# VHH binders against DegV domain-containing protein DR_1903: the designs that were tried, part 45

Target 1, 288 residues: DegV domain-containing protein DR_1903, of Deinococcus radiodurans (q9rt62)
Amino acid sequence: MIAVTTESTADILPLQLGYSGIHLLPVPLGHQGQVYSERELPPDQLVNLIRTTGEPARTLAIDDEVVARTFEAALQGSKSGRLVHVASGSRFTPHFEVAARVAGQFGVRVQVIDGGTVSYALGVQALHAAHLADQGADFGQIARALAELRERTLLTFAVESLDFLRVNGRIGNVAAFIGNWLGLRPLLAVEAGEVVSKARVRGQAAAVRTLLSATHQFQHQTGETLRLYCGHTIGGEGAAEQLQGQLQAVYRDLPAPLHPLGSGLTANVGPGVVAVLAFPRRFGLGHA
Below, E stands for the ipSAE of ESMFold2; O stands for the ipSAE of OpenDDE; V2 stands for 0.75 times the mean of E and O plus 0.25 times the DockQ between their complexes.

## First folded at step 23 (VHH; framework vhh_7pa5_2)

Design FA7 (from T5 with F101W; at its last look DockQ between E and O 0.79; V2 from the best seeds 0.00; counts 0 for: pae E 3.3 > 2)
Fold by ESMFold2, look of step 23:
Structure FA7 (fold): chain B 288 residues (1-288), chain A 122 residues (1-122)
Amino acid sequence: as target 1 above (288 residues)
Amino acid sequence: QVQLVESGGGMVQPGGSLRLSCAASGFTFSDYWMSWVRRAPGKGPEWVSTINSGGDSTYYADSVKGRFTISRDNAKNTLYLQMNSLKPEDTALYYCARIDWYEYKSGFPDYWGQGTQVTVSS
């Protein structure tokens, strides 16, 4: 089957990586001139470091040689000699362009897909790609299926501030909202490969209600049974538990597992984030 | 009803071998990737090995590469783990797990067996 890679910021959990066979392209973290892998700086240590020093952390560009070695390692484990890389959205990170440049050195053996998204929405695309590859899909079939999944994915989240996105250069279409309204939490979404502002609300309860409303509207628009996830960065666990409970009250037969986000995401969006990820159940393997 | 039943565990000397089996029922076995996961006393779960649906792609944790071999027989709905050159560090409860690409709990797949104990001691 075609091997699959994605970025370490796709927030695939460690056991999922093991059982999916996915290789990660490591996105480095920088803080005060020191460079870390995400594994070297878990979210609690990252937040402690930022708090203690008063200095932000940033995700950094990936060296071409690191990308090439990651592709080579994934190809060595593949009987097909073929690889698909699912990159974070090109409209708000440079990582697609770096991966595409390096992939050119491998010719037709490596193809790169713009995932148009971030975090576990990206991770789900990589997992779906691995499933399709196992079913014998070629590059084109994988790319088309991921495009359909992307069209039918809701990712919306409440941040504590836009400052983390700003210092990482990931602010995009929401830059105009920096520092505008006291006491409000921005509600953001990924739409058409970009981060967009959806609302500003006061307090955790309002944020959770707004995420629930977005999910209900999305379900109504698709008319499909959904898979649901309650994402959170460190410090957002309580909000994610509240969201989970309210989602399950509305969608009683559907799990909405809590999904912790890693250090790369935490550096970009900050602590205390709560998110909902939703997409139609038909894009995955069935279960009893 | 999905059911996974592990067997073949036991006590063995360092350097010895064991073969684990996992009998699967209640689902189309050949549609799913399968994994072995282990939990040592006082430790969290550790991924050991994975095999894809057709059995032509296999993956191993670094700690077991070259010593363990995962295989499957889709006609018999059975997953296997051949464990050679066993070390005391391999002592654990071994689970087989059905992979659901999108469902999990605390990093475990949603469907896994009761486990079979492997103990490696002099």
Scores: ipSAE 0.364, ipTM 0.722, lowest interface PAE 3.3, mean pLDDT 87
Fold by OpenDDE, look of step 23:
Structure FA7 (fold): chain B 288 residues (1-288), chain A 122 residues (1-122)
Amino acid sequence: as target 1 above (288 residues)
Amino acid sequence: QVQLVESGGGMVQPGGSLRLSCAASGFTFSDYWMSWVRRAPGKGPEWVSTINSGGDSTYYADSVKGRFTISRDNAKNTLYLQMNSLKPEDTALYYCARIDWYEYKSGFPDYWGQGTQVTVSS
């Protein structure tokens, strides 16, 4: 079967990695000129470091050698000798371009896909790719399927501040609104490979209500049974639990598990973030 | 109703062997990846091994690689775990798990059995 790799910032849970055979491409974190792995700088330590120093952290570009080693390792484990790499959105990070460049060294063995998203939404695409690979899908089939999944994925964040996003310089369009967001909690969505501002609210309850509303609207638009996730960065647990409660009250038969989001996302959007991720249930196993 | 029933656990001395079985029912067994997960006292769940639907791909945690072998018989709806060279560190409740890659609860996949106890002690 085709091997699957994705970035370590895809926020796939440890058990899910064990279940999927997916290999992670390590994404380094930077702070005051020091480079860290996600393992070296878990979310709690990341936030503490930022707070104590007053300096932001960010995800850094990946070295070509690291990409190549990751691809080689994944290919060695693949009977097919083929690999799909699912990269974070090319509009957000340079990782797709680096991966694509390095993929050239492997001829036709490696296909890089622009996931057009971040965090666990990216992870979901990687998992879907692995599932399709197991079913014997080729590169084209996987690419098309992931494109469909992207079009039918809701990812909306309620962040505490735009400060983290501003510093990273990756979301220029959102940064332009910083002056107008004082004292408010921004809601951001990933749409068509871009981050867009959806709303600004005051308070956790309002944020949760807005996320719930977005979910309802999305469900009505798709008309499909959804898989739901309550994502959160460190400090966002309470909001995520509140969101979970509201979602479960409306969608009784659908689990909406809490999903911790790691240092990569935390570095970019900050602590205290709550997010909703939703996509049609048909994109995974267990829907039959 | 989805059911997973583990068996084959027991007490063995270090260096001993056990073979776990998991009988699956209530779903199309051959459509799903299957895994073994274990939980030791006072520790969180640990992934042990995974096998794909067809059985041609297997994955192992580093802690068990070279000692454990996962296999499946789709005609019998049964998952197996051959455990050789057992160590005290392998002592745990072992769960058979059906893999729905997207759904989880409390750190576990959507469906798992009651578990079978493996105790390695001199």
Scores: ipSAE 0.522, ipTM 0.798, lowest interface PAE 1.3, mean pLDDT 89
ESMFold2 (binder alone), look of step 23: mean pLDDT 86; pTM 0.867

Design FA8 (from T5 with Y59W; at its last read DockQ between E and O 0.66; V2 from the best seeds 0.00; counts 0 for: pae E 2.1 > 2)
Fold by OpenDDE, last read:
Structure FA8 (fold): chain B 288 residues (1-288), chain A 122 residues (1-122)
Amino acid sequence: as target 1 above (288 residues)
Amino acid sequence: QVQLVESGGGMVQPGGSLRLSCAASGFTFSDYWMSWVRRAPGKGPEWVSTINSGGDSTWYADSVKGRFTISRDNAKNTLYLQMNSLKPEDTALYYCARIDFYEYKSGFPDYWGQGTQVTVSS
């Protein structure tokens, strides 16, 4: 089958990686001139670095050689000799561009897809790609299917501060609202490859309610049974649990598990973040 | 109802071999990826091996590469794990797991059996 790779910041859990055979492209994080591998710097250590130094951490560009090595490793395990790499949104990071460039070294063997999103939403696309690959899908089919999934994915964050996003240059459409968010908790969504402001609330309870509301609205809009995840960065566990409780109260048959979000996202959105991720249940193994 | 029943576990000496089996029922076995996961006492679940729906692709944890072989017989709705060169650190409950990629509970896949005990000891 076609091999699948994605960025380490896709927040795919270790067991899921084992389940799917996906190879991660390690994303580097920078802090005070030192470079860390995103997966090798736990979120608690990351936050501690930021807290103690007062200096932010940033996602860095990936070296071409690292990309090439990752592709080669993935291809070695693939009988098809082909690879799909699902990259984070090209408007968020340069990783897509780098990956696409490096893919050129592999002729027609490697296709790079702009996932147009971040974190576990990206991971979900990669996992779906693996599923499709198993079903014998070609590059075009995978690309189209991921586009469909992307269109039908809700990813909304309740952040404690916009400072992390600002420092990392991740504030697009949200920039116009920064002055009006003082003392409020922003809710941000990833839509059409950009971060958009959805709401501003006071307090964790309000944030959770708003995330719940967004989920309900999304469910009604799609008319589909959804898979739900309560994402959280370090420090956001309580909020995520609260969200989970609320979701499970409404959607009794859906597990809505807590999904820890890694250092990559934490560097960009900060600690204490809670997020909802939702997409149609029909995506995944055992489904058409 | 999805059912997974593991068998083949036991006690062996280091360097020994075991072959685990998992009988699947209640779903279309050939449509799903399958995995073996193990849990040692006092430790969290550890992924061991995965096989895709058709059986043409397999993956292994580094700790078992070269020693374990995962396979499946879709006609018999059965998953296998051939374990060679067993080590004491392989001692664990071994679970057969149906994979959904997206579903997990407390570190486990959505569906798994009761497990079969593998004990490697001199």
Scores: ipSAE 0.811, ipTM 0.908, lowest interface PAE 0.6, mean pLDDT 92
Fold by ESMFold2, look of step 23:
Structure FA8 (fold): chain B 288 residues (1-288), chain A 122 residues (1-122)
Amino acid sequence: as target 1 above (288 residues)
Amino acid sequence: QVQLVESGGGMVQPGGSLRLSCAASGFTFSDYWMSWVRRAPGKGPEWVSTINSGGDSTWYADSVKGRFTISRDNAKNTLYLQMNSLKPEDTALYYCARIDFYEYKSGFPDYWGQGTQVTVSS
């Protein structure tokens, strides 16, 4: 089958990484000129480093040689000799362009898909690609299926501040709202490969209510049974638990598991984030 | 409905070999990826190996590469793990797991067996 890679910032849980056979392209973290892997700076240590020094951390560009070695490692175990890389959205990071350039050195053996998203929404695309590859899908079939999944995915989140996104240059089309926040927490979504502003709220309870409302609207719009995840960065656990409880009270048969986000996402969106990820259950095995 | 029953564990000296089996029932075995996951005493779960639905692709944790071989017999609905050159650090309860990429519970796949104990001791 076609091998699959994605970026370390796709927030695939450690056990999932093992059983999916996915190789990760490591996205480096920078702080005051020092470079770290995500493993070297877990979220609690990352936040402590930022607070102690008063200096931000950033996700950095990936060296071409690191990309090439990742592709070579993933290809080594593939009988097909073919690889699909699912990159974070090209409107958010330079990683798609770097991966596409390096993929050119492999000819038709490596194809890169613009995932149009970040975090576990990207991770789900990579997992889905592995499932499709196992079913015998070729590159074109995988790309088309991921486009459909992307179009039918809700990713919305409440941040404590836009400052983390701003410093990382990941703020997108919400940059115009810097300086207009009156002690409010922005609620953002990824739509059509871009970050958009959805609401501004004060406090955890309002953020959770707004995420719940967004989920209800999404379910109504699709008319489908959803798969749900309650994402969070460090410090957002309480809000995520509250969201989970409220979702399960409404959607009793849906588990809505908590999904911790890694240091790459924490550097970009900050601590205290709560998110919902949703997509139709029909994008999985053994479901109606 | 889904049942996964592991067997073949036991006590063995370092350097020895064991072959684990997992009998699957209640689902179409050939449609699913399968994994071995282990839990050592006092530790959390550790992924060991994965095999895709057709058996033509396999993956291994670095700690077991070159020593362990995962395989499946789709006609017999059975998953296997051949473990060679066993070390004391391989001592664990070994679980057979059916993979759903979209569902998980507390870090485990949603469907897994009771496990079979492997003990490697001088």
Scores: ipSAE 0.622, ipTM 0.847, lowest interface PAE 1.8, mean pLDDT 88
ESMFold2 (binder alone), look of step 23: mean pLDDT 86; pTM 0.870
OpenDDE, look of step 23: ipSAE 0.770; ipTM 0.894
ESMFold2, fold request of step 24: ipSAE 0.525, 0.544, 0.527; ipTM 0.800, 0.813, 0.799
ESMFold2 (binder alone), fold request of step 24: mean pLDDT 87, 87, 87; pTM 0.876, 0.878, 0.876
OpenDDE, fold request of step 24: ipSAE 0.770, 0.780, 0.793; ipTM 0.893, 0.896, 0.902
ESMFold2, last read: ipSAE 0.502, 0.556, 0.376; ipTM 0.786, 0.815, 0.723
ESMFold2 (binder alone), last read: mean pLDDT 87, 87, 87; pTM 0.878, 0.872, 0.875
OpenDDE, last read: ipSAE 0.000, 0.780; ipTM 0.238, 0.896

